# VH-VL binders against q80uz0r647to840, part 37

Target 1, 194 residues: q80uz0r647to840
Amino acid sequence: RALVIAQELLSSEKAYVQMLQHLSLDFHGAVLRALENVEQEGREPLAQEELRQGLRELPAICDLHQGILESLEQRLGDCGEGQPQVADIFLAREQEFEHHAAHILQFDRYLGLLAESCLLSPRLATTVREFEQSSQGGGQSMKHRMLRVVQRLFQYQVLLTDYLNNLCPDSAEYDNTQSALTLISKVTDRANES
Below, E stands for the ipSAE of ESMFold2; O stands for the ipSAE of OpenDDE; V2 stands for 0.75 times the mean of E and O plus 0.25 times the DockQ between their complexes.

## First folded at step 23 (VH-VL; framework fv_rovalpituzumab)

Design n1 (at its last look DockQ between E and O 0.85; V2 from the best seeds 0.78)
Fold by OpenDDE, look of step 23:
Structure n1 (fold): chain C 194 residues (1-194), chain A 124 residues (1-124), chain B 107 residues (1-107)
Amino acid sequence: as target 1 above (194 residues)
Amino acid sequence: QVQLVQSGAEVKKPGASVKVSCKASGYTFTSYIMNWVRQAPGQGLEWMGWINTDTGRPYYADDFKGRVTMTTDTSTSTAYMELRSLRSDDTAVYYCARETWYYDKGFYWYFDLWGQGTLVTVSS
Amino acid sequence: EIVMTQSPATLSVSPGERATLSCKASQSVDDYVVWYQQKPGQAPRLLIYDASTRATGIPARFSGSGSGTEFTLTISSLQSEDFAVYYCQQDDYSPWTFGQGTKLEIK
């Protein structure tokens, strides 16, 4: 049933947003604070600025998915046992998914810059380690936590495909879901090219 | 010489507390995380937790929360581990271990320097 | 927590021969595996990190391989000083966990 799949989409989005909030608020904030100390020393300011620019994608991605979550909650709360409308939630945010594209394309570069900065700042290195062991996010390595941001798009592909297979082909939601899948695929294709 | 030197062996009664010291030398103490690992006689290694030597913030494994306190003295480059409410199964060699990292498209952490170990015997 | 299982518990090998030690993770830890050597009465010594990178000063006869859930430590030609207990450790998930160890003894 399409509704059941939509509910799974909602539940998984809740968990995903919680993870993103931890990345956006705790990790991003902590890293920026540590970087301020490095800047005061006048060490590699251009590299540091590039790192900051890259890390700004995390809050943007978090905002995107918070909006998606709110919309999903509203749509599924209002539809009762009827056919939900969820595909347009993604379509309306096509431009915001460019933050995911940027994250995917620059992933290795950002991690590399982070590592370089950690060489200059032991405090930054320990900040990274403290974040890795935090219970929020499952206490997993930084690399894998950052990869989860990308992996969510692939999860969308799976969930929306399953959703599509349970819709009436003559429905507007069917067409919109196909469009949403196309949108997500454009972003994930960049991941495969990296 | 880069090394970690731990305090001597301890014999304690059940219910007592023990405090083990780990003095670092030959490197910048506040640039590395210090871990504690114990090993019961004839058994494997068990991670207990670590302390950020820069900030002094500790993190404890769940099995030791409430009974363990890790601290540092930056002026003497010494890390301390206190274990309270000792039981017979706390009998073990306790190690301090310096943690550092390597980058290869990811941060990989490992214990590259170990203290010589401190035997703590808990017996009635 | 992640469970690391080493096999065999004891491995008997002759000097000059090849030794292969196995470490299995209860779930994928990618390449976040560390190997340590411990001799009687001594602290563990770092051998391999990042599953396959030799630590400084470690002889070339030691090599690590594997990814995901299956890892291997190989000693190509055993020397007398290599007889010890070997531990694997995962560094991907907190808490950090060790295998139970493999004792490498002289045949």
Scores: ipSAE 0.854, ipTM 0.933, lowest interface PAE 0.6, mean pLDDT 94
Fold by ESMFold2, look of step 23:
Structure n1 (fold): chain C 194 residues (1-194), chain A 124 residues (1-124), chain B 107 residues (1-107)
Amino acid sequence: as target 1 above (194 residues)
Amino acid sequence: QVQLVQSGAEVKKPGASVKVSCKASGYTFTSYIMNWVRQAPGQGLEWMGWINTDTGRPYYADDFKGRVTMTTDTSTSTAYMELRSLRSDDTAVYYCARETWYYDKGFYWYFDLWGQGTLVTVSS
Amino acid sequence: EIVMTQSPATLSVSPGERATLSCKASQSVDDYVVWYQQKPGQAPRLLIYDASTRATGIPARFSGSGSGTEFTLTISSLQSEDFAVYYCQQDDYSPWTFGQGTKLEIK
């Protein structure tokens, strides 16, 4: 049933937002604090500014998904026994999904800039390791944490395809779900190119 | 010469504590992570935890949390590991190990420098 | 916690021959695997990091391979000094666990 799949979308979105909050608040803040120390020592500020600007994609992605989660909670919390309607939640945010595209295309570069900064500041390298140590449910390497940001979009493709298969083809929700799948696929196609 | 030199062997009774020292030389102590690893006789390596030598913040393996304390003295470039409430199964060689990293599309971490080891024997 | 399982526990080979040591992770650790050598009465020595990169000063007869859950250390043309215990370690998931070791013995 479509409603069961929509509830799975909601529950998995809650888990994803929690992961994004840890990454975009804790990691981003720790790196910014460590970069201030490097700048006060007169070290290479231009590469560090590029890294700062690139790291802004993580809070933006977090904001996007907090909005998606809030909308899913409203739609499915108030739905009762009615036909679920969730596809337009994604369609309304088409422009904001470009933050994912930017992350997909740039995260290797930003990790490389971070590594260059770590060569100049061993304290920053230790900060990276401390973040890798910390996690709700165990620590993980930085590369894997960045890849998990994009993995959610592939999960959306699976969930929305299953959802579509349980909708009436003549319904507006069917058409909207096809459009949402097209939107998500355009973003993930950029991931397959990187 | 870049090296880690540990304190000498110790014999302890059950219930006592031991504090092992690890003195670094030939490199900047606060620029690298320090790990502690132990090895019971005839057994493999067991990771105990690590310490941020710049801030002094430790991270302990779950099996040792509550009875291990890791500290540093940056003025002497020395790391310390204290293990309390010793049991006979704590008999082991205790190593300090410097951790560093390599970047190739990700951060890879490894222990590139080891102390000579400190035998701690716990016998009643 | 990720369990690293080494096989065999003991490998008996003749000098000049090739040794192949296996390390298996309980979950994928990509290529975040390190190999150490330990001779009797000595501290461990770094051999290989990121699954396949030799550390500085390690002879070319040592090679590492693998990704995901299965990893291999190969020692070609064994020398007398190569008979030791070998440990793998993963550094993808905290805690950074070691395998139990493979003892390489002279036949």
Scores: ipSAE 0.669, ipTM 0.873, lowest interface PAE 1.0, mean pLDDT 87
ESMFold2 (binder alone), look of step 23: mean pLDDT 90; pTM 0.901

Design n2 (at its last look DockQ between E and O 0.69; V2 from the best seeds 0.62)
Fold by OpenDDE, look of step 23:
Structure n2 (fold): chain C 194 residues (1-194), chain A 124 residues (1-124), chain B 107 residues (1-107)
Amino acid sequence: as target 1 above (194 residues)
Amino acid sequence: QVQLVQSGAEVKKPGASVKVSCKASGYTFTSYIMNWVRQAPGQGLEWMGWINTDTGRPYYADDFKGRVTMTTDTSTSTAYMELRSLRSDDTAVYYCARETWYYDETFYWYFDLWGQGTLVTVSS
Amino acid sequence: EIVMTQSPATLSVSPGERATLSCKASQSVDDYVVWYQQKPGQAPRLLIYDASTRATGIPARFSGSGSGTEFTLTISSLQSEDFAVYYCQQDDYSPWTFGQGTKLEIK
């Protein structure tokens, strides 16, 4: 049933947003503070600015998914046992998914810049390690953490495909879901090319 | 010389506490994370936790939460591990180990420097 | 927690021979595996990190390989000083866990 799949989408979105919040609020903030200390010492300002710019995608992605989560909660809370309307939640945020595209294309570079900055700041290095230690279900490496952000898009492809297969083909939601899948695929295609 | 020197062997009764020290020399103490690992006689290695030598923030393995306290003294470049409510199965050699990292498309961490170990014997 | 299983428990080989030690993870740990050597009465010594990179000062006869769940430490030509216990460790998921060790002894 389409509703059951939508509920799974909501449940998984909640977990994903929690992960993003940790990444955006705790790790991002700590890294920026450490970078400020390095800049005060006059060390490699250009590389650090590029790193800061790259890391700004994390809060943006977090905001995107917080909005998606709020909309999902509202839509599924109001529909009862009827046909949910969730596809337009993604379509309305097409431009915001460009932050994912940027993340996909640049995260290897950002990790490299992060490593360079860690050589200059032991505090930053230990901050990275503490973040790796902290996780729901066990700490993971930084690379894996960054990849999880991208992996959610592939999960959308799977979930929305299952959702589509349980909709009436003559419904507006069916057409909108196809459009949403196209949108997500445009972003994930960039991931596959990188 | 870069080294970690630990305190001497300890003999304790069940229910007592032990505090092991690990003095670092030859490098910047606050630039590395310090880990503690123990090894029961004839057994393998067990990770106990680590402490951020810069911030002083510790992280403990679940098996030791509530019984272990890790601290540092930056003025003497010394790390401390206190284990409370000792039991016979706490008998082991306790090691401090410096943790560092290497980057190759991702961060890899490893213990590159070890103390000589401290034998703690818990017996009635 | 991730369980690291080493095999065999004891490996008997002659000097000059090749030794192959296995380490298996209960789930994928990518290439976040470290190898240590420990001699009697001594602390462990770092040999290999990121599954295949030799630490500074480690002889070329030591090599690490593997990814995911299967890892191998190889000593191409055993020297007398190589007889010891070897441990693998995963560094991908907290808590950090060690294998139970493989004792390499003289045949």
Scores: ipSAE 0.709, ipTM 0.862, lowest interface PAE 0.8, mean pLDDT 93
Fold by ESMFold2, look of step 23:
Structure n2 (fold): chain C 194 residues (1-194), chain A 124 residues (1-124), chain B 107 residues (1-107)
Amino acid sequence: as target 1 above (194 residues)
Amino acid sequence: QVQLVQSGAEVKKPGASVKVSCKASGYTFTSYIMNWVRQAPGQGLEWMGWINTDTGRPYYADDFKGRVTMTTDTSTSTAYMELRSLRSDDTAVYYCARETWYYDETFYWYFDLWGQGTLVTVSS
Amino acid sequence: EIVMTQSPATLSVSPGERATLSCKASQSVDDYVVWYQQKPGQAPRLLIYDASTRATGIPARFSGSGSGTEFTLTISSLQSEDFAVYYCQQDDYSPWTFGQGTKLEIK
């Protein structure tokens, strides 16, 4: 049963990485180019610099999850992988999850800054709509796509809890999974306490 | 006066093409997305696609891809929709519609200004 | 693509009464629903966006509600000019599909 849940973690991570690649390469790149053009026209409010810095967190989040996916594929790749060992994959990357914390804490602010920038540049507004026309990485609305970045951590809580409940309580993997859940919960709790 | 004024009704034979114009006035044409929507007699509304009026880049609904071309002429603030290889079931009123957005915790998009419609009749 | 299904197809009501029009999405569209009014021989007119927000100039008797897959347009005290066809549209997933319409008729 634990192996089935670990396989679901792998398959859902694969889908998530594809969505992050779309955000990291296509959308945030287009937004940054549009903001650069607004700056070139002599309009550079502090709010737009904050948006640029926030959007630069997306490549770091993508790198984190590409590493997680690679490790999951290595651990679960053969059909003979009987007893899974995946919790240390998350524990090894504890500090990199701070990029998610930054994104979670500023998510609504980043959308508001994007909207403010759209008032100054019709091209940026149409960039948002053109991205929403795309079917890559899930839903079409901008809020829906950006929320998927945050929602993955809650999915981890669900998947790792189910995984934990199907492990032997005196095993090292049980203890490590409990630690991984604590790590993820610390990141998600910051969103609720801001 | 903020308005969209479309070209007049047309009668066509199957296999022909039609090009409908939509002239904008009273606002900055290149600041808004332009959509095309059709309505067959006694039927509902069907979205055909949209065009970025600043860049001229169109996006077509799958049902019309390959038969439709959307263009703009920014010097006259006019959008065009051409439908080729007409069939009798292309008989409809064709609307242009300006799209805008509103932000309230997310982006909401809607068509706030419509042309008067252009009846295209395809008959043998 | 997302199918928007409106019911009933025709609704007969008297002036001064309340009309309730339904729109169902084939999958969740959150609150990305727009309502339009269309009178015979006229282009559609924007009524409601984001499921519940009235467009500028729309009388308070029009209200929208719903989220996910179920949406409702309510007209609380029908005026003679309100007898028209009403369309819902989703704008969460391309293509931006419309419902087939509900005709509101005088009883």
Scores: ipSAE 0.474, ipTM 0.731, lowest interface PAE 1.9, mean pLDDT 85
ESMFold2 (binder alone), look of step 23: mean pLDDT 89; pTM 0.897

Design n3 (at its last look DockQ between E and O 0.88; V2 from the best seeds 0.77)
Fold by ESMFold2, look of step 23:
Structure n3 (fold): chain C 194 residues (1-194), chain A 124 residues (1-124), chain B 107 residues (1-107)
Amino acid sequence: as target 1 above (194 residues)
Amino acid sequence: QVQLVQSGAEVKKPGASVKVSCKASGYTFTSYIMNWVRQAPGQGLEWMGWINTDTGRPYYADDFKGRVTMTTDTSTSTAYMELRSLRSDDTAVYYCARETWIYDEGFYWYFDLWGQGTLVTVSS
Amino acid sequence: EIVMTQSPATLSVSPGERATLSCKASQSVDDYVVWYQQKPGQAPRLLIYDASTRATGIPARFSGSGSGTEFTLTISSLQSEDFAVYYCQQDDYSPWTFGQGTKLEIK
């Protein structure tokens, strides 16, 4: 049962990384190119610089989860070899989860800055709509795509809780899973405060 | 005044093509997205696709891919929709609709301006 | 693709009365719902966007509500010009689909 939940964690992490790559590579790049045109026209450089800085969190979050995915693939690629051990993958990356905390605290503001830039540039507004039309990842509103970045942490809480409930309470993996849940909860608690 | 004026009604035979025009006036054509929506007699609204009026890049609904071509002419502020290989069930009123947005903790999009519609009748 | 289901298909109401029109999404669309009015032989007209915000020039007797999967358009004190077909549309998931419509007719 624990192994099934760990496999679910792996498969959902792969889908999440694909979403992050589309958001952090394709859309992020298109927005940066459009902002170059707006800056050339001499419009609102301070708001655009703040937006540019905030969007840097997306590549950092993508890098974090690529590392998590690689580690999950390594740990779960050898089926039938003993019990799963995945909790330390999260514990090893505790400091990197600060990029999620920064996103949680600021993404609404950065969406607002994007909207202000769209008022200056109809081309940027259309870029947002073209991204929302995208069939990759099922096409969704920009707000929901930004929320999907945070939503994964709540999914971790659900998956790791279910995982924990299927481990021997005296095992090292049980203790590590409790610690991983504490780590994730600290980050999501800052979302509840926003 | 702000408006979308479409070309007149057309009667076509099955297998023919039709090209409907939509001329914008009173606003900056390239600052807004243009959608095409059709309505068969007595039926609801069916989204056909939209076009980026600045770049000319279209996005088609799956049911119309391969049969529809959407274009623009920015010098005349006019959008065009061409539907090929017409069938009798393509008989409908075809609308152009301008799309705009507002931000309120998220991007909300809607069609705030519609053309008067173009009736296309397909019969043998 | 999200299916928007409107009910009832036809609603017969007397002038001066209240009409309540329902729109149900096949999955959550948050508050990304738009309402349009269409009179016979005319193009659709924007009424409500983001589920509850009245478009410019729309009388206060029109109100929208709902979030998630269930949405309602309410018309208080119906006027003779309000007898038309009403469409909901979702704009959360592409393609941005319309409901089938609710015909509001004189009782």
Scores: ipSAE 0.640, ipTM 0.839, lowest interface PAE 1.1, mean pLDDT 87
Fold by OpenDDE, look of step 23:
Structure n3 (fold): chain C 194 residues (1-194), chain A 124 residues (1-124), chain B 107 residues (1-107)
Amino acid sequence: as target 1 above (194 residues)
Amino acid sequence: QVQLVQSGAEVKKPGASVKVSCKASGYTFTSYIMNWVRQAPGQGLEWMGWINTDTGRPYYADDFKGRVTMTTDTSTSTAYMELRSLRSDDTAVYYCARETWIYDEGFYWYFDLWGQGTLVTVSS
Amino acid sequence: EIVMTQSPATLSVSPGERATLSCKASQSVDDYVVWYQQKPGQAPRLLIYDASTRATGIPARFSGSGSGTEFTLTISSLQSEDFAVYYCQQDDYSPWTFGQGTKLEIK
């Protein structure tokens, strides 16, 4: 049953990475291009720079999860019917999860800055709307798409907990999974504080 | 005065095409997305698609893909909607509607300005 | 697509009374709901956006509430000019979909 849960983790990671790629490549790129036009007009350059810096977390988060996905695919492909080793995939990337922490803490601020910039640039506003319209990601509002980035960590908590409950308590994977859950919880706790 | 003025009523045969115009005045035309919504007699509202008035890039609802073309003329602040291969069930009042937004911990969009509507009747 | 279901189809109310119109989404749309009023022979008119924010020029007797899948438009004291068809719309998922409408008529 642990293997089944690991397979669910992999399948959900694939879908999540696709969503992140759309955010990182299409939305991030389009917004940066539009912001460049706003800066050329000399309008609130400091606010624009802060927004750009905040949005850089999206590509970083995308890279993190692409790596997780690749590792999951390799581990689950190699284990056959045996016990998979997946917990260390998260532990090895502890520092990279700080991008999630930053995203969570600055979420409201980034959206606010984006809105302010949209007031200055109708083109940026329409860029946001076009992204919302896009079929990739379910054609959902920007706020909800951005929130899904945060929600994935909570999904990890659920999946890894279920995974843990189906492991032998005397196994190394059990201990590593507990450590992985602790790592994820440290990041999600920041979400609760915001 | 801020307003949208649409072209007059049309009567068409099945298989024909119709092109409805929507002229904007009183505001910056390229600062708002223009939507098209239709309403069959005695029925509800159906969203057809929108066009970015700045870039000219349209998006069409799936039900209308292949039959509808939305365009703009920025020099006259006019949006156009062409519907081809008309059928009897295309009989409806067609509206252009300006779309704008507000921010409240999120981007919320709504149609704040409507044209008066254009009746298109498709009959043999 | 998201299905918006309005109830009742027709609501008969006397002038001066309170009217409550319901709109249900097939799945959660958070607070991304818009309300429109339409009178015979006229284009729709914006009433409420963001589920509960009145548009400019809309009388205080109109109010919107709800979140997730259940939404309500309330008219606290009906005036003669309020008898019309009311539509809800979700703005969270493309395509943007409307309810089938509620006709508010004089009792």
Scores: ipSAE 0.837, ipTM 0.920, lowest interface PAE 0.7, mean pLDDT 94
ESMFold2 (binder alone), look of step 23: mean pLDDT 90; pTM 0.900

Design n4 (at its last look DockQ between E and O 0.83; V2 from the best seeds 0.71)
Fold by OpenDDE, look of step 23:
Structure n4 (fold): chain C 194 residues (1-194), chain A 124 residues (1-124), chain B 107 residues (1-107)
Amino acid sequence: as target 1 above (194 residues)
Amino acid sequence: QVQLVQSGAEVKKPGASVKVSCKASGYTFTSYIMNWVRQAPGQGLEWMGWINPDTGRPYYADDFKGRVTMTTDTSTSTAYMELRSLRSDDTAVYYCARETWYYDEGFYWYFDLWGQGTLVTVSS
Amino acid sequence: EIVMTQSPATLSVSPGERATLSCKASQSVDDYVVWYQQKPGQAPRLLIYDASTRATGIPARFSGSGSGTEFTLTISSLQSEDFAVYYCQQDDYSPWTFGQGTKLEIK
């Protein structure tokens, strides 16, 4: 049933947003604070600025998915047992998914820059380790947590495909879901090229 | 010389507390996370937790939460581990271990420096 | 927590021979595996990190391999000083967990 799949989409989005919030608020914030200390020492300002710019994608991605979550909650809360409308939630945010594209393309670069900065700042290194230890993200390594941001797009592909297979082919939602899948695929294709 | 030197062996009664010290030398103490790992006689290694000497913030493994306190004294470059409410199964060699990292498309952490260990015997 | 299982518990090998030690994770830990050597009455010594990178000062006869759930420590030609207990550790998920160890003894 399409509704059941939509509910799974919602539940998984909740969990995903929680993870993103942890990345956006705790990790991003902690790293920026540590970098401020490094800047005061006049060390590698250009590399650090590039790192800061790259990491800004995390809050942007978090905002995107918070919006998706809110819309999903509203749509599924209002539809009762009827056919939900969820595909347009993704279509309306096509431009915002460019933050995912940027994240995918520069993932390795960001981590590399982070490592370079950690060499200059032991405090930054320990900040990274403390974040890895945190239970909010499952206590997993930084690399894998960052990869989960990318992996969510692939999860969308799976979920929306399953959703599509349970819709009436003559419905507007069917067409919109196909369009949403195309949108997500454009972003994930960049991941495959990297 | 870069080294970790721990306090001597301890014998305690059940219900008592023990505090083990680990003095670091030869490197910047606040630049490395300090871990504690114990090993019961004839058994494997068990991670207990770590402390960031720079911030003083510790993290404890779930099995030790409520019974363990890790602290540092930056003025003496010494880490401390206190274990309370001792039981017979707490009998073990306790190690402090410095944690560092290597980057290869990811951050990999490992214990590169160990103390000589402190035997804590808990017996009635 | 992730369970690390080492095999065999005891491995008997002659000097000069090849030794292969196995470590299996209960779930994927990518390449976040560390190997330690411990001799009687001594603290563990770092051998391999990042599953396959030798620590400084470790002889070339020691090598690590594997990814995901299966890892291997290989000693190409055993020396007398290599007889010890070897532990694997995963560094991907907190809490950090060790294998139960493999005792390498002289045949």
Scores: ipSAE 0.799, ipTM 0.900, lowest interface PAE 0.7, mean pLDDT 93
Fold by ESMFold2, look of step 23:
Structure n4 (fold): chain C 194 residues (1-194), chain A 124 residues (1-124), chain B 107 residues (1-107)
Amino acid sequence: as target 1 above (194 residues)
Amino acid sequence: QVQLVQSGAEVKKPGASVKVSCKASGYTFTSYIMNWVRQAPGQGLEWMGWINPDTGRPYYADDFKGRVTMTTDTSTSTAYMELRSLRSDDTAVYYCARETWYYDEGFYWYFDLWGQGTLVTVSS
Amino acid sequence: EIVMTQSPATLSVSPGERATLSCKASQSVDDYVVWYQQKPGQAPRLLIYDASTRATGIPARFSGSGSGTEFTLTISSLQSEDFAVYYCQQDDYSPWTFGQGTKLEIK
């Protein structure tokens, strides 16, 4: 049933936004403060500026998904009659999904730049470990947390495919869901093609 | 010389507490997270938690939360682990271990320096 | 939490022979596995990290391999000083868990 799958999309989006908020507000802020300390020593390689610029993708991705979550809550908050309508939530935000493409292409490189910065700053290294070990961080290695940012797009493909299979083929929601699947697939494909 | 030197063996009664010290020398104490690991006689290793000496923030394993307190004194480069409400099955050797990292497509963390261990015996 | 299961519990091997020690994770830990050696009355010693990289000062007769859920420590041409207990540990998911150990004994 389509409604059950839409509710699963909502509940998994809540969990995803919580993870993004931790990355974008708590960890990201701590990393930026540690990078300021390195800059105050009068030595900043160009790689550290690249890291700072690349880390800005995470707040943008968080903003995207906070909007998706809000819209899903609004659309599914009325537990009543009728077919759910959620596909246009994704279509309305097509351009914003390019932040995901940037992350997919570059997160391994930015993680390596973070490691280089950790060689120069013991506080940054222990910040990374505190984030990995804290219960607020989900109890996983940093690489896995960065991969979770990417994994959501593949989860959308699975959920929206299952959702599509439970919609009337004549409905506008069916057509919109096909378009949403195409959108998400193009984002993952464009990242791989670069 | 880089080393971790722990306090001497202790004998305690059930219900008491114990505080084990771990003094670091030969490296910058605040640059590395300090872990505590215990080993009951004839048994394997059990991770208890860690503390970041730079921030003073600890993280405790669930099995020890509520009974353990980890602290540091940066002026003496010393980490402390206090275990309260001791039981006979808390009899073990308690180790401090310094954590470091290696990067290869991800961060790999491991304990590269261990204290000599502190035997705590809990008996009536 | 992730359970690390080592086998065999005890391995009896003659000096000069090859020893193979196994470690299995209850779910994938990628290559986030560390091996430690512990002799009686001593603290553990770091042996292998990231599943396969020898720590500084560890002889080439020690090698690690594996990924995902299955990991192996191999000791070629055993020396008398290699008889000890060996522990694997995962550091992919908190809490960081150790295997129960494999005791390597002289036959």
Scores: ipSAE 0.538, ipTM 0.774, lowest interface PAE 1.6, mean pLDDT 86
ESMFold2 (binder alone), look of step 23: mean pLDDT 89; pTM 0.898

